# Designs tried in a protein design chat: VHH binders against Metal-independent phosphoserine phosphatase (IPSP). Part 9

Target 1, 238 residues: Metal-independent phosphoserine phosphatase (IPSP), of Arabidopsis thaliana (Mouse-ear cress) (f4ki56)
Amino acid sequence: MGHEWIDAEREFKWSEDVKVESEVTEIVLVRHGETTWNAAGRIQGQIESDLNEVGLKQAVAIAERLGKEERPVAVYSSDLKRAKDTALMIAKTCFCPEVIEVPDLKERHVGSLQGLYWKEGAEKEPEAYSAFFSSQNDLEIPGGGESFDQLADRSMDALEQIAKKHKGERVIVVTHGGVLRAIYLRITQASSAGKLLNASVNVVHLRDQKWIIDSWSDVSHLSSVGFLQRGFDGDAKP
Short names: E, the ipSAE of ESMFold2; O, the ipSAE of OpenDDE; V2, 0.75 times the mean of E and O plus 0.25 times the DockQ between their complexes.

## First folded at step 1 (VHH)

Design g3 (framework vhh_8cml_1)
Fold by ESMFold2-Fast, scan of step 1:
Structure g3 (fold): chain B 238 residues (1-238), chain A 125 residues (1-125)
Amino acid sequence: as target 1 above (238 residues)
Amino acid sequence: EVQLVESGGGLVQPGGSLRLSCAASGFTFDDYAMGWFRQAPGQEREFVALISGSGGSTDYSDSAKGRFTISRDNAKNTVYLQMNSLKPEDTGVYFCAAGTPEEILYWSQADYDYWGQGTQVTVSS
């Protein structure tokens, strides 16, 4: 009876004469510039904070770097001000058509920890602090906070929706440390996301429904944050 | 091969002092923030102190503030925790950690790439 199985398999064999070349969608993920609360060791979560003087200089440096590379077709951003302000600087320098706000790219809501200094969290909010440091990825932080899994799910969903709209194109996405960590861990299944400094450039590629980390935690553009980076200290002009 | 090796723990009386050291190898030490965490018997691991890669920025838990000082020697790939005015509540295993602190996760143990085995600190009254 084996002959019957062979004939059935051949009858339903699909055509192999049509091939589609895979294309790469490139997403440049940027962590927003430094804020006053980053510098103070204060937990931001989804609370608003402004870029400080260093953060503004970082935003200029990343915008100048990205402005010299291939022009993105769009700039997406978390709707939190620190990310929007970083994104606006990038969009202006890159001559992008628009900046698109995506609430699902917001930083993790860390519940009752939001607004506290990290150094006071254990004393003032011991339950929320314990939940945050738990290895249990589905544990929500008390006070309306998100679990790691909830953050990671919405982060990946946002990334996938952006990629679907821009197949074969280059886009920039400005977001936060927790979102970047979640994306990295979901793509790599590593134990750590490595270095995620303010205004870092992180590049992911989507090809044939597979996510790949192309480059991570690149801060080479920040070495030029200052008035003079080559030659003599000070301007050659009087 | 990455290693963090803590030393300097011991038994001390309330009001006493200890200096913990953490010797690091196998990675570019000055690129990494270094932290100290502790775990008391039957309790969660908690943040104690943090120092940036350059040493230009430090932070402390409220319980450590004014009593503990974190420092580093990048030439020796070593981070230190000077603990003064020790209290019985400071008793625990002290862990050295290396990582790249993130915006909301700067003091999260889950985001540190490398951990030492810990050193026991006991403050007996």
Scores: ipSAE 0.011, ipTM 0.275, lowest interface PAE 9.5, mean pLDDT 80

Design g4 (framework vhh_6qgx_2)
Fold by ESMFold2-Fast, scan of step 1:
Formats: C-alpha cells, structure tokens, sequence
Structure g4 (fold): chain B 238 residues (1-238), chain A 124 residues (1-124)
C-alpha cells in the first residue's frame, strides 16, 4: 500500500531507534577571481598574477553572497596573491579579523609550462604538456613540476588540518582550480571534476569522518559580472 | 568551408600495414594542428596521434607508439597516418581532426573540425 505501520506489540529501544544527527563541518571552497593571465589564456601555476577588473568585481560578488549567508568562523587562503586578494574581500565583508595563509593550498606547480600561453605549450614544452594531460597520477611535470598525487596529497592534508580545527563549524577556503579539482577527485573518485570557473563557490562537508560534495561550481552570484568559460589553470580534463 | 576527407581504410590481416590519408581544404592548413582519432564499435572516440602546425612536434597514444607514424605535407594539404604491425584491437573508424589553437590535443572536445571517418578492420 505505500504506508508503514507501527508494530504496537514491539517495545522500542530508544538508543537503537533514535539516530542523533552528527556534527557537520562545512568548508566553503572558493576559486580566486579572474586574473589578467586567466583572461590571456596564460598558464599561472605558482607564478604570481593579479586580479583584473572583472576579478575584482567577482571578489565583491562572492563577498556579498557569503556575507548574507551564515557567518564563517575563519577564512583561509593560498598564499598566492590572487587567492589572498579574493580572501581579503570575503574576510572584510564577513567580519573575520584576518585571512590565515596556508602554503599547501597553492596551485599546482606545472613546471616548464608556467608562464606559457596554452596555445604554445604543446610546441614549446611537449614533454611537460604531455605530462600535464597524462593519466599517470604519479608523473611529475618536467621543470620542477608536481605530479597529480603530490598536489592531491597536500591539498587533502591542508583540508583535513583545517577541518580538525573547526569541527562542526563553517569556514571559507580560497584556492585554485588545480587544488579544487584534486579535492573533488579524491572525495568522489570520479574521472572528472567538471568546469572550475573563477570565483565559483564549492561546498564540501565532513560528516562522521567522511567527505561529501554538497554543491559544486556555483557561479549564480556572478550573473551581473560574468566569468570566463575557459581559464587555462586547473580546468577539468578528461 | 572547412572540409576534411579521409581515405585509405580497408581490411588487413594482423601484422599488416595500412596508410590513411586526410585531404584538407577551406582553411590555412599550415596554421592548424592535425590529429587522428579512432572509434571502435561500442566505444567513444579516442586519441591516436597529433602533429603540430609546423610538423616539429608529434604525439602518439602509448598503444600505437613505434607502430604508427603521423606526417603532414603542406604542398598537398594532407595529413597521413602510416599504420604498421596492425593488431585486431586497432579495428575502428579513423577520423581526421583539425584545430587552430587546441586547449587539449588529446580529447575530442579540443577540435572544431572533423572528417567523416574511414573504416579499418584488422582480422586475427
């Protein structure tokens, strides 16, 4: 019939019948605003680049959105300037006293590809280009670059350390496309993380020592500002 | 109008050779990356080989490296794929692709222009 009946002759054990909802730690992961190099199709990696005019407007839009939601207890950021500048805008609007820098949240070091335009990468650095798109997760990118596993390990370690300090709380973490992709793939074990657009809001939950993707790649706050569909720094690959 | 026309497909025995050709028209051929992809029955299109606009940079998927050779001829506006030591698992429809500025040379979505394909069947 589609109806559940209570067995009137059963004596319920309160401790077995009642589930207590566990504490949820909420981490709001933000990809930094658009940079001059994002707009130019130029590979940043760990090289410094500044937010452009659009990126500054995106940072304001994120800050205004997050300022209307539940207040975070802390704001963390990659120590790269583009992430710090995005995080500072958020922290100010959310009335957080400081941005806590975490070097392990830096973008992937992509070796000899850093500083090149995507259109020239294959021709100028074929070995590094091939390594970047390789399905071999332990392959380091030539020129001092990191493997996917090295990036993912430090990203997850940083995320776990932040979560341990903030059990049951809400925090904001500003980082980069490659870090976000690595976190998504480690949590879901999926083959793709989708598009990780500049200034996107991505939410992960830690519940009973298990990571869950709550929402991903949300850019609804950017309807009046806009965003690049291709940033060439941590966009999803097959 | 961009056109890519493949030819050279056919039936060959394992261990045999086949040469595929792709004739390009409607664009400045010398400016474009050229690639070969293949699709086996019941599978998605997968990368086989790519060659840069200058011809100086070449990529192969691991399973064909040392057996297949991609080349281009600017005078004829043609890209070719020489396939040696063919295996039954090489059986597929082979597609020619072209792109001026591919983000990712190794995926179908990296290319805007495609041919109709040429069928290659490798018998055991």
Amino acid sequence: as target 1 above (238 residues)
Amino acid sequence: QVQLVESGGGLVQAGGSLRLSCAASGFTFSDYYMAWFRRAPGKEREFVAAISSSGSTIFYTDSVKGRFTISRDHAKNTVSLQMNSLRPEDTAVYYCAAELSPYDLFTESGYDYWGQGTRVTVSA
Scores: ipSAE 0.261, ipTM 0.712, lowest interface PAE 4.3, mean pLDDT 87

Design g5 (framework vhh_lunsekimig_d3)
Fold by ESMFold2-Fast, scan of step 1:
Structure g5 (fold): chain B 238 residues (1-238), chain A 123 residues (1-123)
Amino acid sequence: as target 1 above (238 residues)
Amino acid sequence: EVQLVESGGGVVQPGGSLRLSCAASGFTFSDYALYWYRQAAGIERELIASIYSGGSTNYVDSVKGRFTISRDNSENTMYLQMNSLRAEDTGLYYCATESLFDYLEGSPYFDYWGQGTLVTVSS
């Protein structure tokens, strides 16, 4: 059967294989789990804070979800502890040997607002509060804070550097609400990024130099965790 | 100024369907994300479905495949199509829009809420 052997070899060697026209780089963006300060309505910015009991359960839930999906080639994280602790749970479950820290993925420095409760911000730091809600994207927040443009520029730069290292691959990036909002607004040109709940899964794709939102603010993995407390806190005034 | 008005609630048998509507006014509707929350007796209010300005949607696992959120930007109206209703879907359904506090605090604090519409799935 020499000629059938030759035909089989040609089918394997020179047949038309599955075509790859455009590579997709998939970045799974995760907001860190809930912290004690998140639960208290206290502004963190770049101040360190720890995951609370709910946040630890959220980190486990997201790690279990991502561990059942396609394995990422790398896990990146903001170097702030809440993001790093969330990322460590994910990395362990996904069999990634290390979490790669990226300082440019830190939450927005919100200046004099850092450490305050949201309820007291307008009274205690009216200029910083006004700057935070300003439509001027280049306005820095008093007290050493960043403008929206400064946050968005470093967030997109970090995202693009990660994508460049992982063309056609899947990676996980753990970061913060302000970073995620900035990325969404830069990609979509929308005026709103919607809800960005703790431990949400947000997926962006890079294809042919174009960013696209594949899915956003997915919290389906949290249905059995502290999920029921999300619509209303004791301080909300609907 | 800003108003959200809900309608479409009622009593339905298990396996039935209902369509909720949320009519919005006083803001640039097409620019904002919109949400459906549900509050069951003795349970905290929870986010069940979201729709973003770009058309992306998100659902809590328990309603995925049964509920469909949609928006009509020309009519400033958001909808929730509820199919295959279960006894556990009973509750007050609220529509809401976002607040900038959400991503910093981790709490879904909203500037604008509807009054709620009651859905009762009779067993």
Scores: ipSAE 0.014, ipTM 0.282, lowest interface PAE 7.2, mean pLDDT 81

Design g6 (framework vhh_7zox_3)
Fold by ESMFold2-Fast, scan of step 1:
Structure g6 (fold): chain B 238 residues (1-238), chain A 123 residues (1-123)
Amino acid sequence: as target 1 above (238 residues)
Amino acid sequence: DVQLVESGGGLVQPGGSLRLSCVASGFTFSSYDMGWVRQAPGKGLEWVSDISYGGSTGYADSVKGRFAISRDNAKNTLYLQMNRLKPEDTAVYYCAKDSWELLYGDSPHMDVAGQGTQVTVSS
């Protein structure tokens, strides 16, 4: 009959069950500040690059914003210099003495595409370029590159390990666009992660073994500094 | 639901021109980066061009100087003006709601890219 009508009637009654939000683990995910290679449209992958003048100002802006919020118990970072430099600024401003380097938070190794300008990838490295844009998530990029699945698996493993160590606590993790996209897609099962700008603040919560996106791609702290309008900038620029 | 409807493809002689259109619905068009990607017979997806919500444009080296991307936010429409077409431009052309998604290698599906429009350049 009408079993669903019984359930619908219950929905009209005010519940005395106050849903108490039990301990939430908050992970603030930050994409590193702008680099010279981001500004040039040059593919970084796991190649080292430095924050440019804008990136240094962005790192200060993130640090000042996060320094006014709840103090993190730890700051984690990819061991690539652009992420470490961003993390060091945050850690110093937040009075956190420890920046923990996590190699599994490195950007995707995009094989033979690394070091190329985005605009020249199809011509100079057609096989690697084709592999990168393939719908096959388990396809490795030629030249020692990773598949999307390999990136996503290590990114989620790193995130889970950090969360397990910091139950009910707030931590900051500085990483890269590809890692952030992989985390977003694994958590949401969405078709897109949207635009992940340099120096964006992205917040995920773990509660009762479930990941939730609290906020994403927040650049409100950059109103006076700026960011690249295209937002993909060197790590995987269109 | 995100819907993208491509049109304007067809058969054209080398050196000819075509204008592709993509009509978008189901999202705030003016707030998203839009782009064009193509797939030649038996090959993978290739990025062609993009335009940001802020108006910045990018082009693959293979099409730079020949193709021009533009958008009309009042009509929720993305365009690709293709000039001096070559046999190598033969492909199905897809409109992408968020070109950033395609850059990181995920499979396009109807919510990200439309069904496509066939461009054949042949003498």
Scores: ipSAE 0.012, ipTM 0.352, lowest interface PAE 8.3, mean pLDDT 80

Design g7 (framework vhh_gefurulimab)
Fold by ESMFold2-Fast, scan of step 1:
Structure g7 (fold): chain B 238 residues (1-238), chain A 124 residues (1-124)
Amino acid sequence: as target 1 above (238 residues)
Amino acid sequence: EVQLVESGGGLVKPGGSLRLSCAASGFTFSSYYAAWFRQAPGKEREFVSAITSGGSTTYADSVKGRFTISRDNAKNSLYLQMNSLRAEDTAVYYCAAPDYLEWFSTSHEDYDYWGQGTLVTVSS
């Protein structure tokens, strides 16, 4: 007996902290940049729409921010063009060889509301409009639309599949306001996901089979570019 | 029962072309994304290309610009047009589909349904 065991115990604790840290899977969730239809207050759903000039500048700002942070091992995206275009800018800056498309990350199909302006939805499609704002999570939106539960189930399934492939790693996922809202509500059981602004950075962690919101709706990278004050829901809320 | 059946493999000279087909049955093929994988002699199964139900495509870097994946949902069929074939393209080619809808993956472990494979040999 001549050895000091206190130093071995301290080394063990550092090793344990490193092991615990290596078990955290970090998913950086990005809402696509602003589109012409976002700016016009027009409901996109699964209809294709392109990034406008502001949206392209937002994509550059996200890419520059994420390019300075820890390098992601992969970039995933909804297969809708606005999300893919945002993701391509990020992938290039982060030296990822390609964007991996995940159609389960598409925006909610909002049925007969797709293509309408938010201001005319109640008048032109009252049943679909009522269904969209209903608290009934299993109610499908008329015109071939999805229920909240259908959206949330496929969104969480996609996240779990990505996390399974990237245990202990950092990945970027580009998607849409409805998907982000669904993920937030499934993880937190909160009544609201707040404003889900275009080009916001949202971070979730998976640790010991538990999902945690690390940060949400971060737009600090957009200070020189600007953004619409309206979030995902198109409402002007405080 | 889900079945995927590949066809169109064969012996071809370097620089040649082949078109592979995959016939799907026992499920609503139009709702699933589908992929091509290949396994060369003595190597593990590797990703070649994938296509979503809506027609969006992705390719392995080794085949980009030479191979084209396509689908015909009315015929429940998946295709791989292979041009400018090289000796290193020699492999058994498999079509595959996940049990989960609308998932892009380059890992063969994520795919649940597999065909029996069709052999492509590129030699002089």
Scores: ipSAE 0.000, ipTM 0.107, lowest interface PAE 18.0, mean pLDDT 82

Design g8 (framework vhh_sonelokimab_d1)
Fold by ESMFold2-Fast, scan of step 1:
Parts: sequence; C-alpha cells; structure tokens
Structure g8 (fold): chain B 238 residues (1-238), chain A 125 residues (1-125)
Amino acid sequence: as target 1 above (238 residues)
Amino acid sequence: DVQLVESGGGLVQPGGSLRLSCAASGFTFSDYAVGWFRQAPGKEREFIGAISWSGGSTYYAVSEKGRFTISRDNSKNTLYLQMNSLRPEDTAVYYCAATEYLDIYSGTSPEYEYWGQGTLVTVSS
C-alpha cells in the first residue's frame, strides 16, 4: 500500500534534522504521450486510455532525448496505462530495470466531467465544470471528484517521498497534466502553470530543502513528431 | 495563424441598431467560448457578454442585458453581436475574444487567449 509508507515518510520528514546542503536532487517530470482522447479534446481524469500513434512516437522521442542525458537512477510512474506505457519506453531506453508505480501520481478524478469533451462540459455538467474552475481549493468536483487541495497534497507527498529516497540523484517521474499543474502551483505560488503539453519535459530541483522550477513544458525533442497546441485542458490562466 | 476579425461597426443614430460580426480562422472555433468587450476613449475595457462553445449558454453584463444579443454560427466560424436601441454612451471600439475556459455560472473567464483588432461603433446624430 503506497499510501501507508508515504504517510510514515511524510511524518518523519518533518521531524528529520536536515543540514543545509548545496547537493541537488533532480526530478524530471514527464507528461504522458498523446492519447486518442487528448487528440479529441476529451476529458480523461482517471479513465483508462491508450497512447495513439503520435503518442507512441512521442514516447520514443522523449526516451531518446533522456537517454542522451545523465542516466536516471529510477523511473516512477502513475499507474494509469498511458503514463506506464510512456514510462516503460523511457526505462528501456535509459537502461533502468523497472518502472515503479505510484498510485498517488494518478490524474485528478474530475467526477462527472470524466468522459465528456471539454467544449461540452460546461453545458452538460455545469456544477462539476464550475467546481473544476473554482478558486475554492477545497471544493470537490461533483460525481466523486477530487478538490484541488486533495490532488495537490497527494502529488506533493509523492514528490517529497521520491526526493527523500534519491537525495542528490536524478529520477524520472511520468504523470499527468493536473498533477504537473498542482506541483507547479505549490512550488511557485503562481496563478498559472502554462500549457502542459503531452510528452513535455519539466524539471524541478530540490536544493537546501527548497523546490525550484528549473525548466518547464519543454517539447524541443518533439519537432519531428509533433504535439497538440492545446496541451492540458483545464490549465486556466487568471 | 490565429485571427479574429471584427466587422459591422460604423456611425449609427441614437435608437438605431447594428450587427457586429467576428470571423475566426486558424483554430478550431467550436473548441472556444467567445465574448464581446468594448473600450470607450479614456475608459477601461468593459465586458459585454459571452457565449459557450455550442451556443447553448449566453451571458451578459447587467448594464447591456435586454438590448444586446450574442449568437454564434460554428459552421461559419463566426460570432455575432446584435445591438438594439443604441445610445451615445455605447460609442466604443468593440472587440471579440476567444477562451478555452468559461465558468458557466458567472460567464467569466480568467484568460481570453485570442483577441481581434476591434471595430469602432459611433452613436451620434
């Protein structure tokens, strides 16, 4: 059960006497490759979907890019299939023996919006759509959905536990647009995380107990493959 | 290239009517909610109203409700603003704008990504 060990590690993190150090822990955050539903502008949430032909080519492109850089010591992934398939290609190309699945890296459960097209969500599910774009961070999305705070808390807990295990090391984490947005907003206190494109490379550093955004939404490896200009649906800029 | 091009502005007498059009190109129009804004000389930009992706929901600023009607035709990639009972204080440059994000309870968006160049409406004798 990942939740139990994460909670125990989080508790000990607050009690641990950490000396200020200049050693950098690098976490390369990857948004999964394009799916058929991404291409259709359809809201996935925690519903399973497969990489489309473009997404498979994106996974190869990102794996080749990361394979030219410093070898990661581990590859972590959301347990949703689109993230796992992206991560498996990366792990194979970077000669990592396995992908470590972390359920807390799953995309936001967006309740009654799941399965709808973004362009129809507001009209078909007005309460759920309003909840998704609400500035009220503790508001759950109708239909069994999560609040922003619930998503952000589990995302940051997962990130902190991974960082704790890999002090001074480089790791790769494959996840989803909502998780990446939540991490960015918790680290920066910014009002927006920008466009979170499929198969984008996003780099965060932990140095002296402080999170820093090193680079964000880098798709330079996708010039020969292509990518959707829309990015993660729901990345609203105030 | 993404473009929004307004047309239909001009000089109209008080009590008259105008229909503004906004032609969209370079993006999938039906994936965006769209709105109308205006700016009079020396004043801040003011929200007029917005329309959802399908046209099923419309939103108006309280001051304009009943005189102005927003509609869209996704088959023509065009947004419209029908303005009736025009007053001298309606004189402004009118802008159309597009957003992926529309709160259907308030009719507001945190960001309008694409903007037109504007069309001047002058209400005077």
Scores: ipSAE 0.000, ipTM 0.205, lowest interface PAE 17.3, mean pLDDT 83

Design g9 (framework vhh_8cml_1)
Fold by ESMFold2-Fast, scan of step 1:
Structure g9 (fold): chain B 238 residues (1-238), chain A 124 residues (1-124)
Amino acid sequence: as target 1 above (238 residues)
Amino acid sequence: EVQLVESGGGLVQPGGSLRLSCAASGFTFSSYEMGWFRQAPGQEREFVALISYSGGSTDYSDSAKGRFTISRDNAKNTVYLQMNSLKPEDTGVYFCAAGDFYELISPTGQYDYWGQGTQVTVSS
């Protein structure tokens, strides 16, 4: 009779008997403010670019929002200038003494596409352009660029290393659209990461060795400043 | 569930015209930039055309400029690609994609949602 062993189920409540309260590590992921190159439709990758006037206002707005919330114990940032400048505004407002630079939080290296205007990519670097839009996750972009898997692996490694230093604490991490997309896709296994807007607040939690998305692409702090939902068209921003 | 459904593909002779449509559901269409991409057998997907969420701005690949026109109807959740003066080199599967134009111009700019595609064949 095949039901006798099934009828013995739940005779042992080991998981209920050993329940403990789990500790949550909160990481607030911020995409850097708008840059002159973002506004111009120019591919940045790991090339340096500066926050524009809108980006500076966005950095102030996010710093003011985060300064009113629970104080973070640390502020981490990509070592690219646009992320560092955004992080410095946040750290100053949140009374953090320094920004800790993490090179593994840099934007994706997109090889020979770096520095080109998006409109020029297909003509000037057709192989790299095709690789960038490829569904093949292990394909490196020509010119020394990274595959999606290489980006995602280093992004998750950086996130794990930060979390290990700050168990049960709140930290802020300033990074880039590609890193944020990679983190979202690795955590959710979804086909899409949704909109990854400049100066957005994205919150992930680590509990019992499991990552969860708490909130994503929150730009409510930008209502009076605005943000780019489309790079070139000049339509009204919120 | 998010869906993008392309239609309007077919067989035409060189110099002919086709109008592709992409019907969107399951997301706030009016908040997304829409694009058209194409893929020939054995090749990677290439960009063809892009339209902003309002329809106020468009962009085209060099091969599409002057021949193709992208448009959208936010009330119908539909994006269109009018293709004129078609060439054999335009042959491929045409895909509709939804994303953020701002994201597309970043090094990680990739479209969030893709359709299954519609076949366009230009042959004499």
Scores: ipSAE 0.007, ipTM 0.317, lowest interface PAE 9.5, mean pLDDT 81

Design h1 (framework vhh_lunsekimig_d3; at its last look DockQ between E and O 0.04; V2 from the best seeds 0.00; counts 0 for: pae O 10.8 > 2, unsure alone 60.0 < 65, grease 24.5 > 24.2, SAP .671 > .668, placed apart)
Fold by OpenDDE, look of step 2:
Structure h1 (fold): chain B 238 residues (1-238), chain A 128 residues (1-128)
Amino acid sequence: as target 1 above (238 residues)
Amino acid sequence: EVQLVESGGGVVQPGGSLRLSCAASGFTFSSYALYWYRQAAGIERELIASIYSGGSTNYVDSVKGRFTISRDNSENTMYLQMNSLRAEDTGLYYCAKESYTIRVYDSSGHTLEYFDYWGQGTLVTVSS
């Protein structure tokens, strides 16, 4: 009675490489609500300006939207009042225990243009105006302003530091149009960031050391509040 | 010292109305956002309405269209008009004032810390 040794071919079960789902860091970038100066077309830069009535409503709308989403582990903001006020509303509604002020999230210092109206900038400060709209990224704006590269460097540094601290987590960052533009352009290497509206929500992800734009210039939460159609467009000459 | 005193609570039938008041003192009333919270039995305290220094308001969905938050800066008083009350609106209602400290960010991470000052609350009971 010949015992047929059935050679049990050990099916090498390839261990399903548990695809370690790469931890995704989510950063929700928010432009602050509308200010009196935004409404007036006045160049703020790093000058303080308060949220106007619309801006306050916008901030509430942002907060309400984000409050319905996954709770962030932290809220970051530039140290400018208009951003802080927006961030504070968001943090309160989201029951986030803290807002962290990051100076490197400040709006671009735009030199002698600060305080002027856009419509008068070219006339009163033509050199600064030209510098601001220049394609030369290392050109500093006269009057103590920053070059685009300087802005982009500090903005990205701040973003990277935040991401490093909150790997695999969701955080909110309240900042400004120039900063958002810089971040977008550095991430995408596009020629333009498009319009950046006040109170816009912008989502970026960091996965495997790569930044990805998930959503940009989302203002769907402002349907009942309204917004200026003229967003921050640093790429287009008025 | 910051003081918040709620009043106006009581027993009301479904569909009824109440107006809550919050008398505030000890701070520049017009400069601060104010909030109404409520706490139902066995449930965590929830934010239901906000009114900011600029007059803007926010509501949770469950009270939208029924509740109205307002403030009188001349009287240092905040109000909550509650209409079309429901059984689920039953709870202790609190007035709150925001408070925060701003700390400058450094490599160690500094934060804006905030907390609310609370009143003692006023009880709202909606029952048939």
Scores: ipSAE 0.000, ipTM 0.248, lowest interface PAE 10.8, mean pLDDT 86
Fold by ESMFold2-Fast, scan of step 1:
Structure h1 (fold): chain B 238 residues (1-238), chain A 128 residues (1-128)
Amino acid sequence: as target 1 above (238 residues)
Amino acid sequence: EVQLVESGGGVVQPGGSLRLSCAASGFTFSSYALYWYRQAAGIERELIASIYSGGSTNYVDSVKGRFTISRDNSENTMYLQMNSLRAEDTGLYYCAKESYTIRVYDSSGHTLEYFDYWGQGTLVTVSS
């Protein structure tokens, strides 16, 4: 008779578009295992350095941990040897026969600081050292080095392109402390990313075009192997 | 389908200049990093310049200070301004929207497979 009433118990049905947008893309970000230069407090940047005995054991521990979790559909890596060697161990254990090398996932080029010990950087290369610790994000490090913005832009573009190829899937990405710091800072807008340890597992989710930190700097798989206790190493700021 | 079309190559004297263009279609141009590669006879294809969605750029040391990469997101076009050209800059120049290399490993070794998408290239010849 002309009256309408609201059915309060009406079932909400999700559309396919809403379901697709609510899918979680999971990226497991791994910092490469310890190198001889990490152990020595020596600045690597984009210079090649090998995993040491501890780093190899750390790579095995990460691979064993990830092998107990859901199998990744792909393994991506920086094309620097320490990251590739860590990624190969993970890929073999997780039954992924290919590693996809991405140059944009390389560690920050820190110019004339590369190859120096952190203890001597301020004395031997004061301008490059000052530039590295500067709050000016567009300042390039002397000696052919990158600004923070150059590092962060390429890191985020690489992360987003990987996510676009693997929507709703799980992938592993092996990279470096500086890249991980840049990703954390771009996602959180925090003033600091804290301590990023070798062979740490860091998980980010992409949902509805938003990046979320799911877990960060997890080294629980390393209790039997060990890791550097310092808040500062050869790949990342303190 | 993704299309990348290079143009602007030619013959120049040492010290001369050229501007290369890369016209793109089939993807959301503004959302991608874009790259210039070059290949000379007897040399592997090398990444020489990168431009990111945020506007930052990177260069291989041999071209830094001489080449400038830029993009126009409204025109779906990327450019490479090349100044102070040298004989060593001679080669085919390619633009790309991906910079990764896939390596397949087996029990007896490994194979290297390149899966980058490239255009037809544009030839740059620096000669007297």
Scores: ipSAE 0.658, ipTM 0.835, lowest interface PAE 1.4, mean pLDDT 84
Fold by ESMFold2, look of step 2:
Structure h1 (fold): chain B 238 residues (1-238), chain A 128 residues (1-128)
Amino acid sequence: as target 1 above (238 residues)
Amino acid sequence: EVQLVESGGGVVQPGGSLRLSCAASGFTFSSYALYWYRQAAGIERELIASIYSGGSTNYVDSVKGRFTISRDNSENTMYLQMNSLRAEDTGLYYCAKESYTIRVYDSSGHTLEYFDYWGQGTLVTVSS
């Protein structure tokens, strides 16, 4: 009996449709809870600002929602405190033993705009303000700021490395509005990501080496605690 | 996987010059700040030069005017040109990218472990 004869026998056998289900990696992307600077309309970028009372309640609400869902195998966070604090609440409630810091998921450096109020950016730093809102994706923001392309490249690289480690698994990633916008635009090739709300839950899947947006900017867990309606929209001037 | 590989070290007389190279792979080179560190025996690693994605550079005072950091985004390579070398410049030289350290915290916020990426470096010896 040769190898070819065995194959012929298989061709004549009754077969059942074998359930072929591609492995799906699920990444739950969370924008950190509201900070004191979010509420004040002040530009953070990579400057630290703490979660305020609303932001802490939002972190609890996110953690409660995710704690009722399938347990994630890991929780990842940007290295900025507002993201880490949100991630720590999630990890505690989901019984994940650790939070893994990913500095490449830190918010966009926005140069000389950092620390300014949005309402004063155009007057005090017109070149940086214009660069931030520019459709030119390779334009760096004056004062050491990143271009959109620089932000998007590191954001997608980090996302892909996380997904590679967790094939067929579910993980939580806590990050920032600029990072979320970059991920959305790179996956969808759209012209706008819409508003990215504080404490929103944004779900992406990786299936067969393709990224799929499963849901975006979901704030259904915030009905009792509330959220800033303004959100983040890097495509429009405030 | 991120890789940064240093080369170009050697033995040189005081007042001499060396050019170090840092070959990079596994990430989008042009999008990250890059750094040179050095470590002399018994001393902690010292940041000595940085180059940001936009091309801006910074140097510590002890090397300013003698060392020049540069990058070639088309070759995924960073360089350190070292002139007027002194005995104090002897040490192991490392390159790094922004976010080369990964920290792990437990759910209550205590640090569990650190992840550092330090290659073998390239040795610079300034003798005599």
Scores: ipSAE 0.013, ipTM 0.410, lowest interface PAE 7.6, mean pLDDT 82
ESMFold2 (binder alone), look of step 2: mean pLDDT 75; pTM 0.731

